# Miniprotein binders against q9bqp7, part 115

Target 1, 240 residues: q9bqp7
Amino acid sequence: VPQNWFPIFNPERSDKPNASDPSVPLKIPLQRNVIPSVTRVLQQTMTKQQVFLLERWKQRMILELGEDGFKEYTSNVFLQGKRFHEALESILSPQETLKERDENLLKSGYIESVQHILKDVSGVRALESAVQHETLNYIGLLDCVAEYQGKLCVIDWKTSEKPKPFIQSTFDNPLQVVAYMGAMNHDTNYSFQVQCGLIVVAYKDGSPAHPHFMDAELCSQYWTKWLLRLEEYTEKKKNQ
Key: E = the ipSAE of ESMFold2; O = the ipSAE of OpenDDE; V2 = 0.75 times the mean of E and O plus 0.25 times the DockQ between their complexes.

## First folded at step 10 (miniprotein)

Design Le1 (at its last look DockQ between E and O 0.87; V2 from the best seeds 0.00; counts 0 for: pae E 2.3 > 1.5)
Fold by OpenDDE base, look of step 10:
Order: structure tokens, then sequence, then C-alpha cells
Structure Le1 (fold): chain B 240 residues (1-240), chain A 82 residues (1-82)
């Protein structure tokens, strides 16, 4: 049990979206403070097993591509991911912002991959928006808050060249999602609460993306794991 | 301390691989274990699991080996003893 237990859900907030859906998604800028990001917490608290898995992957890739090839590959993957997020933000943004749609951003296998998921996405409330958990002292930038199949979710978009048909294939992504949920649910900049998460894994070849839906129960389970990672991070920082 | 188990599987097709992975995941659950990570590449899967005891880890490993041998599939199961 985490020593610093905090609920993922805020009992003071209604689970029902207030009928005044803002016509424009929230986009709160990330303030660069001394506060650790979710990503930083997760990176600094990887298990020995997780480190081993990443190193094994890296070694295989270097064996296949060479060191320079691997650097180029990683740079390209990062760029593709960025472009994909930019394209999604453009797609999910209100039509008035569409004037600057680079049509080239929309012509990707990743965008093709997520088309069937996008059909089930509605009621976009936030895009590329910062969240802060004041009590637990962490920040994050969430990709999207929207309804997926009628359920309000924190949606996290991921790119992959490998199939990820299981949520366990998504590494720490479930922890990232619930960290954003918990922060948002207690961030005063947001008037609503989320109870569900969604990880969408898009594929470069345009094959159908895998949606990993996280209900409230599964979110609560991963939330406990997140709290343990956050505590570990906090302890490591005190000892430095 | 939790016992780490690694399972590597090769199947004739991705579809068969996914079904086998699901079965292994179920077996892990039946032994009180948790699936930590699944990597799929082509017709190969790598599964990282945690089991609560060495005894359960060994039983799980034996059952996985038996299951995959019965299916005529290549399997490697490694139990990490801390």
Amino acid sequence: as target 1 above (240 residues)
Amino acid sequence: SKIIVYVTIEAPSPEELYEIVKRIMRLAWEHGGEVIYVEIEGNEAFILLELPTEELAEKFAEEVRRLLEELGLRVEVTVERE
C-alpha cells in the first residue's frame, strides 16, 4: 500500500459532464516548474526488468541497423510520433482552426490506422493540455480528453511498428494515463472528472489501431502502481 | 520476493500466437501471477511474468512447457531465482 495514498477520483466532482460542453477544447499550457512530469517519474523509476527489456531491444536494433542507423531510426520514430500527434490535434480541433491543416500530415499510415477509433471519438474537452496534481506534486501534458463510445476518457495516442494487442504490451502507458486522470480530477483548471482511460496504438502500415480501454476498476489498479512509482521517485530525490 | 518468469514462444501464425499468449496469461492468473509485459514480433512473443512464490513459478513453467509441447511449438521458459 502506498504511504502517500490519494484517490484517483475526486468525490467533489460530478461524473456527469456538465451540459455546457465548451465548444472549444481546453489547451492549458505546460508550465516548466521544478515539479516533475509524469514521464520523468516513470523514466526514473523503471524496474530492473523494464531496463533489461529496453536494453535488449536496443541491442537488437543496433545489431540490425548499426549504431548510426539506430540513432537515425530513433530520431525518425520521434519525428513520426510528433507529426502524428500534430495531425490528431488538427483533426480533433474545431473546424475553425482547420485553415492551416497541412494535408501532408493527414497522409500517414498512423492516421489511417486510427480512423476506426476516431469514428467513436466525440465530445473533445481537452487537447494537448497540461494537468497538475498539487497535493502529489507532479505535472503532465495529456493528449486528449474526449468521449470514446460514449464514455469520457483520457486518451493517449501511441505509435508503434510492432503489434501491441494487449495492454501489457504498452509498457508504462497505463500508468501515464491514470497519472493524467488523477491529476486532472484534482486540477482546479478542470471542472469535470474522468473515470476511464484509453490507450490507442496506431501502426505505421495503416493496419487497424488497437484500442486499450481502461474502466474505472482497471484505472484504480494502475493508480496504485503509479502512486508506488511516485513514492519511489520522491525517495530517490531526497537521497540525492 | 516475487519470482520473475520469462516465456518466449514461436507460433506458425500471428493469430495462433495471440491465442497461445492469452492461454499463458490465463495460466499465470490461475497461479496467482501477473503479466508484466508482452512483446510480439512477427510469430514470436516474449512474456514477462511475476509469480508470488518459487513453487508457483515452477508449476507454472511446467504447465506452460507441457502446453506448448503438446501443441508442437517452440518454447523457452526461464525462471529467475533471485
Scores: ipSAE 0.714, ipTM 0.897, lowest interface PAE 0.6, mean pLDDT 91
Fold by ESMFold2, look of step 10:
Structure Le1 (fold): chain B 240 residues (1-240), chain A 82 residues (1-82)
Amino acid sequence: as target 1 above (240 residues)
Amino acid sequence: SKIIVYVTIEAPSPEELYEIVKRIMRLAWEHGGEVIYVEIEGNEAFILLELPTEELAEKFAEEVRRLLEELGLRVEVTVERE
């Protein structure tokens, strides 16, 4: 249990959008400062088991591909992820003309993979938008806030070449989602809050993406784990 | 202290594999355990778990082995401390 508990939800905020809100999603710019990002906190507080799993994976890949092959593989995976996020932002943004969309960006297995998920996504409230938790002192850049099957969610998009049918296959992604959620719910740039999360894993071959829905109870459980990671990060920096 | 358990299984199809993984995760929960990580590769799965005691970890391991042997499927279960 964390020593400094803080609520993930803000009881002074509604989870319902204002009916007069504009249809253009929020995109709060990320401002660099001295406070840590969600991803930095997670990277610097990996558990012994996480380090073991990453080293095991790395060594198997190097054995299969060689060191140079592994470097090329990881670079290609990173590029594919960037293009996937660019495509999704374009698809989910309002558009006046279709020629502003990159047709080649939309032609990928990953985009095919998520089509059935996108049919259930509506009411986009934010895209690639910065969040800040003033009290807990961390920042992040969330992918999307939208309704999924009628529930307003922080949605995180992920690419994978291997099946991720279980939320336990997504590493720290649930912590990332709840950290963004908690920050957004207490960020003055946002007038609403979100109580649910969604992780969507898309596949290179176009296979149907796996959605991992996180209701409020599951979010609360992961929020506790996030607070412990943030506390660990703070303690490590205190000793440096 | 926490007890680390590794489970590796293989099934004839992904559909069977997913159902078996779900059953193993339920068994872990019933023994007070937590599933830390699941990796799927084709028809094989690797599961990393934490159990609260050596006694519960060994009981869990026996139940997993019995489940897979009843199905005629290959399984590896390793119980490790720390």
Scores: ipSAE 0.408, ipTM 0.804, lowest interface PAE 2.3, mean pLDDT 86
ESMFold2 (binder alone), look of step 10: mean pLDDT 86; pTM 0.840

Design Le2 (at its last look DockQ between E and O 0.94; V2 from the best seeds 0.00; counts 0 for: pae E 1.7 > 1.5)
Fold by OpenDDE base, look of step 10:
Structure Le2 (fold): chain B 240 residues (1-240), chain A 82 residues (1-82)
Amino acid sequence: as target 1 above (240 residues)
Amino acid sequence: SKIIVYVTIEAPSPEELYEIVKRIMRLAWEHGGEVIYVEIEGNEALILLTLPTEELAEKFAEEVRRLLEELGLRVEVTVERE
């Protein structure tokens, strides 16, 4: 049990999304503060097993591609991911905020992959928006808050070249999602509460993306794990 | 201390792989375990899971080996103490 327990859900906020579709999604800028990001917390608190798996993967990739090839590969993966997020933001943004849609950004296998998921996405409340948990002292940048199949979710978009048919294949992504949920639910910049999460794994070849829906119960389970990772991070920082 | 179990599987097809992974995940749960990570690449899978005791880990490992031998699939099961 975490020593510093805090609820993921805010009892002071209504569970009912306000029926009014916001005309414009929220986009709160991320403030660069001494406050750790969700991503930083997760990276610094990886288990020995997780580190081992990543190093094994890295070594295999270096063996296959060479060191320079691996650097190029990692750079390309990062760029593709960035472009994918930019394309999704463009797609999910209201038409009035559509900067010149680079049509080339929309012509990707990843965008093709998520088309069936996008059909079930509506009521976009936030895009690329910062969240802060003041009490637990962490920040994050969430990809999207929207309704998926009629349920308000924090949606996290991921790119993969490997199949991820199980939520357990998404590494720490469930922790990231619930961290964003918990922060948003207690961030004064947001007037609504989210009870569900969604991880969408898009594939480069355009094969159908895998949606990993997280109900309130599953979110609560991962929230406990997130709190433990946050405590571990906090303890490590006190000892430095 | 949690007991860590690594299960590596090779199947003839991705479809068969996914089915056997699901079965192993269920078996882990039945033994009081938790699946931490699943990696799939082609016809190979790596499952990382935890079990509460060494005894349960060994029973689980034996059951997985038996199951996969009966199916004619390649399996490697490694039990590690944290």
Scores: ipSAE 0.720, ipTM 0.902, lowest interface PAE 0.6, mean pLDDT 91
Fold by ESMFold2, look of step 10:
Structure Le2 (fold): chain B 240 residues (1-240), chain A 82 residues (1-82)
Amino acid sequence: as target 1 above (240 residues)
Amino acid sequence: SKIIVYVTIEAPSPEELYEIVKRIMRLAWEHGGEVIYVEIEGNEALILLTLPTEELAEKFAEEVRRLLEELGLRVEVTVERE
């Protein structure tokens, strides 16, 4: 149990749309500052088991591809993820012009993989938008806030080479989602809050993406784990 | 500290594999455990989980072995301290 518990939800905020809210999704710019990002916190607080699993994977890949081949592989994976996020932002943004969309980005296996998910997404409130938790002192850049099957969610889009049919297959993604959620719910740039999360894992070959819906109870459970990771990070920085 | 358990299994198809993984995750929960990570590679899975005591971990391991042996499937279960 974290020693410094803080609530994920803000009781003074509504999760319902205001009738006068703009139809253009929010895109709060990410500011460089000295407080840590969600991903930095998670990277610096990996468990021994997480480190072992990642190192095992890395060594297997280096054995197969060589070090230069592995570097090229990881660079390509990163680029594919970036293009995927760009395509999704374009698809979900009503203000983007047609000449700003790359038709090759829209025709990819990853985009085909998520089509069945996108048909259930509506009411987009934010895209690629910065969040800051001013009390707990961390920042992040969330991918999307929208309704999924009628529930307002923080949605995180991921690409994967391997099947991720279980939320337990997504490493720290649930912690990322709840960290963004908690930050958004306590960020003065946002007038609403969200109580659900969704992780969508897309596949290069176009296979149906795996959605991992996180209701409020599951979000609260992962929030506790996020607070422990943030607490561990804070203690490590006090000693450095 | 908790007890770490690694389960490695193989099934004839992804559908069968996913169902077996679900059963193992339920069994872990029934023994007071928590599933940390599941890796799927083809028709094989690695399940990493924790259990609160050595006694519960060994009971879980034996039940997993019995389940997979009844199905005629390969399984490896490793129990270690954190």
Scores: ipSAE 0.542, ipTM 0.852, lowest interface PAE 1.7, mean pLDDT 87
ESMFold2 (binder alone), look of step 10: mean pLDDT 84; pTM 0.823

Design P1f (at its last look DockQ between E and O 0.97; V2 from the best seeds 0.77)
Fold by OpenDDE base, look of step 10:
Structure P1f (fold): chain B 240 residues (1-240), chain A 83 residues (1-83, ends at bonding distance)
Amino acid sequence: as target 1 above (240 residues)
Amino acid sequence: GRVEDVEILGNRAFIVLTLPTEELAEKFAEEVRRLLEELGLRVTVMVEREDGKIVVYVIITAPSPEELEEIVKRIEELAREHG
């Protein structure tokens, strides 16, 4: 049980969108602060098994590609992910805020992969927006807050070269989603609450993306795990 | 202790072991660190509790892959001595 328990949901916030919902998605800039990001917390609190498996994978890739080839591969993966997020932001943004859509960004297998998910996405409330949990002292940049099949979700977009048909195959992504949810639900910059999460795994070959929906119960379960990771991070930093 | 997995990948060896107790795992980890440091090798030893088992992860980096096979055997022997 976490020592510093905090609820994921804010009882003072209504789940109903206020009638004054801005027609424009929120885009709160991430402030560079001494406050750890969700990503940093997760990276610094990986299990020893995860560290071992990652190092072994890296060594296999270096043997196959060489050191320079592996650096190039890693750079390409990062660039593809970035371009995918930029394309999604462009797609989900209102037309009036659309700078010149680079049509080339839209021509990707990843964008093709998510088309069936995008059909069920509506009511976009935030895109590439910073969240801060003031009490728990962490920050994050969430990809999207929107309705998926009529349920308001924090949506996290992921790229993969391998099928991930199960949420368990998404590693710490569920923790990331609930961390953003908990922060947003207690961030004064947001007037609404989110009770659901969605992880979308997009594929480079354009094969249909896998949606991993997280209901309020599943979110609560992962929230407990997130709190434990955050405590572990905090303890490690006190001992440094 | 028991060796669960061994993989030699070029100049690095990856070993997964299980030990009966955390105390034995920590003693084993210290002995492995000492042994490999005396040999001038780079080693990472991690002890973790997983599903009621104590798992030890060992990553060794050697100047040559040929040295790793002998080192792995020594670690396997040391694991047996610790249960």
Scores: ipSAE 0.740, ipTM 0.947, lowest interface PAE 0.5, mean pLDDT 90
Fold by ESMFold2, look of step 10:
Structure P1f (fold): chain B 240 residues (1-240), chain A 83 residues (1-83)
Amino acid sequence: as target 1 above (240 residues)
Amino acid sequence: GRVEDVEILGNRAFIVLTLPTEELAEKFAEEVRRLLEELGLRVTVMVEREDGKIVVYVIITAPSPEELEEIVKRIEELAREHG
C-alpha cells in the first residue's frame, strides 16, 4: 500500500554470485550527510503504543534506580552492545592478529551465547559497513553480510535481557534488516545482491542465542512495512 | 469510553482507554489537554486505531501521587461523558 513502490532487489544486478570471493570483508565508511539513517526513520515513526510502553518502562526504571542510576544502566547496556559488536567484528575478520584484539572483548556471555550460530556462518562479505539507497535516499551501517547455513544474509546482532524466541518479539529489527538489504542491493559500492536476513538475539548469561531467519518472501513482507515507515517519516518532516 | 489500564509511577500516571469512535476520542483528548492546562500540568495524549478499536494513551506529570489520583478520577469521568 506504499504510494511509491520500489523493489527490494535490484533488477540491474545479477542473481548469480560472483566466483571471486574477496579475501577481506568490505567495510565501507559511513559518511555523515543530511539524508536519514534507518535507525532515525524507525525511531521517528514508532507507533503511539510503542512510545507509551517505552515511556512507562523508563519511568519504572527511574523509580527503581533513580535518574542517575537509570542513566548508568542505559550507558552500561549500550557499552555491552558496542563491545559485543566489536568482538564479533574481530572474530569474523580474517586480518585479526593477537595484537589487534582485547581478550576481555572476546570473553563475555554474549559471545558464548552465539557460538552455535557462528558455526553456521561463513563467507563473510561485509562487516560494520555503510549502505546507501541511492533512489530512496536513506543510509545505514549494517553489522554483517555472510552466509548462514548456505544462504547469503544481512545479519543483525542483538543483545537482550529478555528471551525473544519469536521474530514478532524483535519489534523493528526485521525492518532494520530489510532496509539494510534494500540499501545494499542499490548501493554501487557493492557488486552482489542479498535475498535473506538473519536476526541473532544473544544473552548475557551465555544461553543459546535465538536465530531468526528471514527468507526472501518474509523479507518482501517486511520491506513493504519499511517503505510505509519511510513514507511516514518523509511526510512528517514536510510538516515540520 | 472505557479505562483499560491505569498505572501511577511516582509523579506520573499512565492511562490506556478505549472510545467508541475517533471523533469522540479526539474530543476527549482535547478536553483532557484543557483540564491539565488549566491545572498548569504536563500531559501527553495520543489517539491510535488498533485492531478495529480506538485507543487513547494518556501520560500525566504532577507534583504528587495524591494529585495524580484526583486527576485520574477526573479523566475517568470525562471518558464516561464521551460515550
Scores: ipSAE 0.668, ipTM 0.931, lowest interface PAE 0.9, mean pLDDT 86
ESMFold2 (binder alone), look of step 10: mean pLDDT 82; pTM 0.799

## First folded at step 13 (miniprotein)

Design Bf1
Fold by OpenDDE base, second read of step 14:
Structure Bf1 (fold): chain B 240 residues (1-240), chain A 86 residues (1-86)
Amino acid sequence: as target 1 above (240 residues)
Amino acid sequence: SPKEELLKLIEELLESVEWLLKLAEELYKMGDPWYALWLARMALDFAEDAARLAEETGNPELIRRAKELIERAKELIEEIERALKK
């Protein structure tokens, strides 16, 4: 049990988004501060086994591609991910606020992959928006808050390259999502509460993306795991 | 030799796949099917990688082992996915 237990859900906030659909999604900028990001907490609290697996994967990739080839591969994966998120932000943003959509950004296998998911996405409340948990003292940048099949979710978009999967992001994805949920639910910049999470894995080849829905119960379970990771991080920093 | 290093890497990958599958099965039994599914998918990806690398070495034993683990991973994924749809 976490020593510093804090609820994921805020009892002071209503589960129903106030009927005023904000016409424009929130985009709160991430402030550079001493507060650790969710990503940093997760990266610094990886198990020895996880680190070992990632290192082995890296060694394999270097053996296959060479050092320069691996750097290029990593850079390309990162760039593709970034472009995908930019394209999604463009798609999910109201048309009136969008600069000329770079049509080239929309012509990706990843965008094709998520089309069937996007049909079930509505009521976008936030895009690329910073969240801060003031009490637990962590920050994050969430991809999207929207309704998926009528349920308000924190949505996290992931890219998967087959046949060479980038392993780093998937282990802790549920933890990342619930960390963002918990932060948002207690961030004063937000007036609503989220009870569900959604991880969407998009594929480069355009094959249908896989949605991983997280209900309130599952989110609560992962929240406990997140709190333990956060405590571990805090302890490591006190000893540094 | 580069070949020996590759063989060692493949063996290490296969061991990792076995560990991941075991952990996935345990988590599935413990009632965390989503995390289990994720681990199983990762195991599949590693096993497929191991198979490709093994084919490059021409080592029939490593190829066989990798293929067996691929099938085990697929079976587990299918089982968990069926459970999540219920």
Scores: ipSAE 0.267, ipTM 0.631, lowest interface PAE 2.4, mean pLDDT 86
Fold by ESMFold2-Fast, scan of step 13:
Structure Bf1 (fold): chain B 240 residues (1-240), chain A 86 residues (1-86)
Amino acid sequence: as target 1 above (240 residues)
Amino acid sequence: SPKEELLKLIEELLESVEWLLKLAEELYKMGDPWYALWLARMALDFAEDAARLAEETGNPELIRRAKELIERAKELIEEIERALKK
């Protein structure tokens, strides 16, 4: 897949607000079909080394926690992450109904961790919204599109029980962000342009979350790598 | 045999750590010190895992290779951390 034919940024679009922009953040539902998701593409094109390291990490965790303990740990991590995303959607939505949802979901170490970043987030354009690249034929579900420190970003929220990245959320995370960005920039359901990414790692103990900001140049570099992964996926699917 | 399986595990782990360090270096040079730092720290953790397993075997070459990777990972982490402070 040549980058020259499929740029991440759409020359027909502007990142500046205009009167036609929706007053409520977009939330387009994800439709199941044969079109691959960003997550599927990345999972199916992992290197032998990535697969091995994830398996080794899993074996080490099972050795420490036991088989049942590991299953409980991963289930809890997943549930906490889901609740964190639900709380953030509630906080960032201008709709009163969403903001009035269960107050207990808003009182966690993860939400405390992310407070200083939320102070710099405004102009929310999309929340938990589906994206599809018209030409490259892949789909995704992004967490958030909003201005961070005055720049429109695709924002990806991550949770970590320790002040270190969790291995499952470390591999390919920048590729996931730029894949969503490129899709949104070429999805007719959206009218704006996103040029920056932000990966936010929130900590269970309330320690200040880490904001990993990706400017337009860095996003463009990762876009090239994403296109290679998408090409690998397409070739593997043909050969089965 | 269990010893042969352990030796194979250590070899694959050492190869994977070398790959991870190379990726971290590539991304650092590309302009992403934060992600590179996370990958370098991951490489250090797995290199230390390899060293523990290698010491269990008593194989001098595997122990040497694992320790070399630990030092490479520490050096890369230090370089990236210095760049982030600039």
Scores: ipSAE 0.812, ipTM 0.935, lowest interface PAE 0.7, mean pLDDT 86

Design Bf10
Fold by ESMFold2-Fast, scan of step 13:
Structure Bf10 (fold): chain B 240 residues (1-240), chain A 86 residues (1-86)
Amino acid sequence: as target 1 above (240 residues)
Amino acid sequence: SPKEELLKLIELLLESVEWLLKEAEELYKMGDPWYALWLARMALDFAEDAARLAEETGNPELIRRAKELIERAKELIEEIERALKK
């Protein structure tokens, strides 16, 4: 149980849009500062087992591809992920000109993979936008906030070359989503409440993406786990 | 020696797979069958890796332990998939 508990949801907010909300999705830039990012907190508090499994996965990839092949592979995975996020931002943006110019980005296996999910996405409120929890002192850059099947969600887009197992995916993806959610709900740059999360794993071969929907109760359970990781990070930082 | 390094690698892998299966079970009980299934499938992949490495050693006990983890992972996967109606 965390010693310094703080609620994920803000009782002063609703999920309904208000008159002060912009007509276009928010895109607040992430600024460098001393405040730790969600990614850094999670990276610095990995268990020895998580660290070992990631290193073993890396060793297996090097055995299969060679050292140079592994470097090329990881570079390509990063680039594909970046292009996938750029394509999704273009698709979900209300700007028609951007959509026309990015036609090659819009015709990938990953984009084909998410088509059935995108049909259920509407009411986009934020894209590639920075969040900060001023009370808990952490920051993050979330992918998307939009309605999925009528429910306002923090949506995290993930790419995977394999349908199963997800050995290439990072641990703690649900913690990332709820950390962003809690930050947004208490960030003065935003006026609405998010209570649900969605992790979408898209596949390179165009196989249908898997939507992992997290309701408010599940988000609350993961929020407690995130607070424990943040507490561990803070304690480790004091010892350095 | 290379053999001692391999034995150490197998022990760490078996320990890590046991940890991963426990995490998957706890998340499943918490109410997240999807993410639990993801971790259980990851556990199966690494358990199979451990079995391959154990076979190279010819050590019957390491082979037995790795195969036991493979079966535990398969059982958990089947249980969660049934809960998800797949």
Scores: ipSAE 0.823, ipTM 0.935, lowest interface PAE 0.6, mean pLDDT 86
Fold by OpenDDE base, second read of step 14:
Structure Bf10 (fold): chain B 240 residues (1-240), chain A 86 residues (1-86)
Amino acid sequence: as target 1 above (240 residues)
Amino acid sequence: SPKEELLKLIELLLESVEWLLKEAEELYKMGDPWYALWLARMALDFAEDAARLAEETGNPELIRRAKELIERAKELIEEIERALKK
């Protein structure tokens, strides 16, 4: 049990988004501060097993591609992910705010992959927006808050390359989502509450993306795990 | 030698598959079938990669191990998918 328990859900906020659908999604900028990001907390608190697997994967990839090839591969994966998120932000943003859509960004297998998911996405409340948990003292940049099949979700978009999936982003994805949920639910910049999470894995080849829906119960379970990771991080920093 | 490097790669892949399958099974038992399914699919992808590489070596043991892991991954995927349809 976490020593510093804090609820994921805010009882002071209504579950129903106030009827005033903000016409424009929130985009709160991430402020550079001493506060750790969700990503940093997760990276610094990986288990020995996770680290070992990642290292083995890296060694494998270096063996196959060479050192320079692996660097190029890593850079390419990162670039593809970035472009995918930019394209999604463009798609999910109101048309009036969109600068000239780079049509080239929309012509990706990843965008093709998520088309069926996007059909079920509505009521976009936030895009690429910073969240801060003031009490637990962490920050994050969430991809999207929207309704998926009528349920308000924190949506996290992931890219997967077959047949060589990148392992790094996968193990802690549920923790990342609930960390963003908990922060948003207690961030004064947001007037609404999220009770569900959605991880969408898009594929490079355009095959249908896989949605991983997280209900309130599952989110609560992962929230406990997140709190433990945050405590571990805090303890490690006190000893540094 | 290039052959020795390839053998090491295959072994690393096989070990990674075994770990991924174990983690997927644990998550499935914990009541997160979606994440378990994702890991199991990843395990399958790695196992198939290992099988292809093993075939290039002509090592029957590595081929066998890779194929066994492919089947285990498929079985787990099917199990989880059945549970999600209920």
Scores: ipSAE 0.548, ipTM 0.796, lowest interface PAE 1.2, mean pLDDT 89

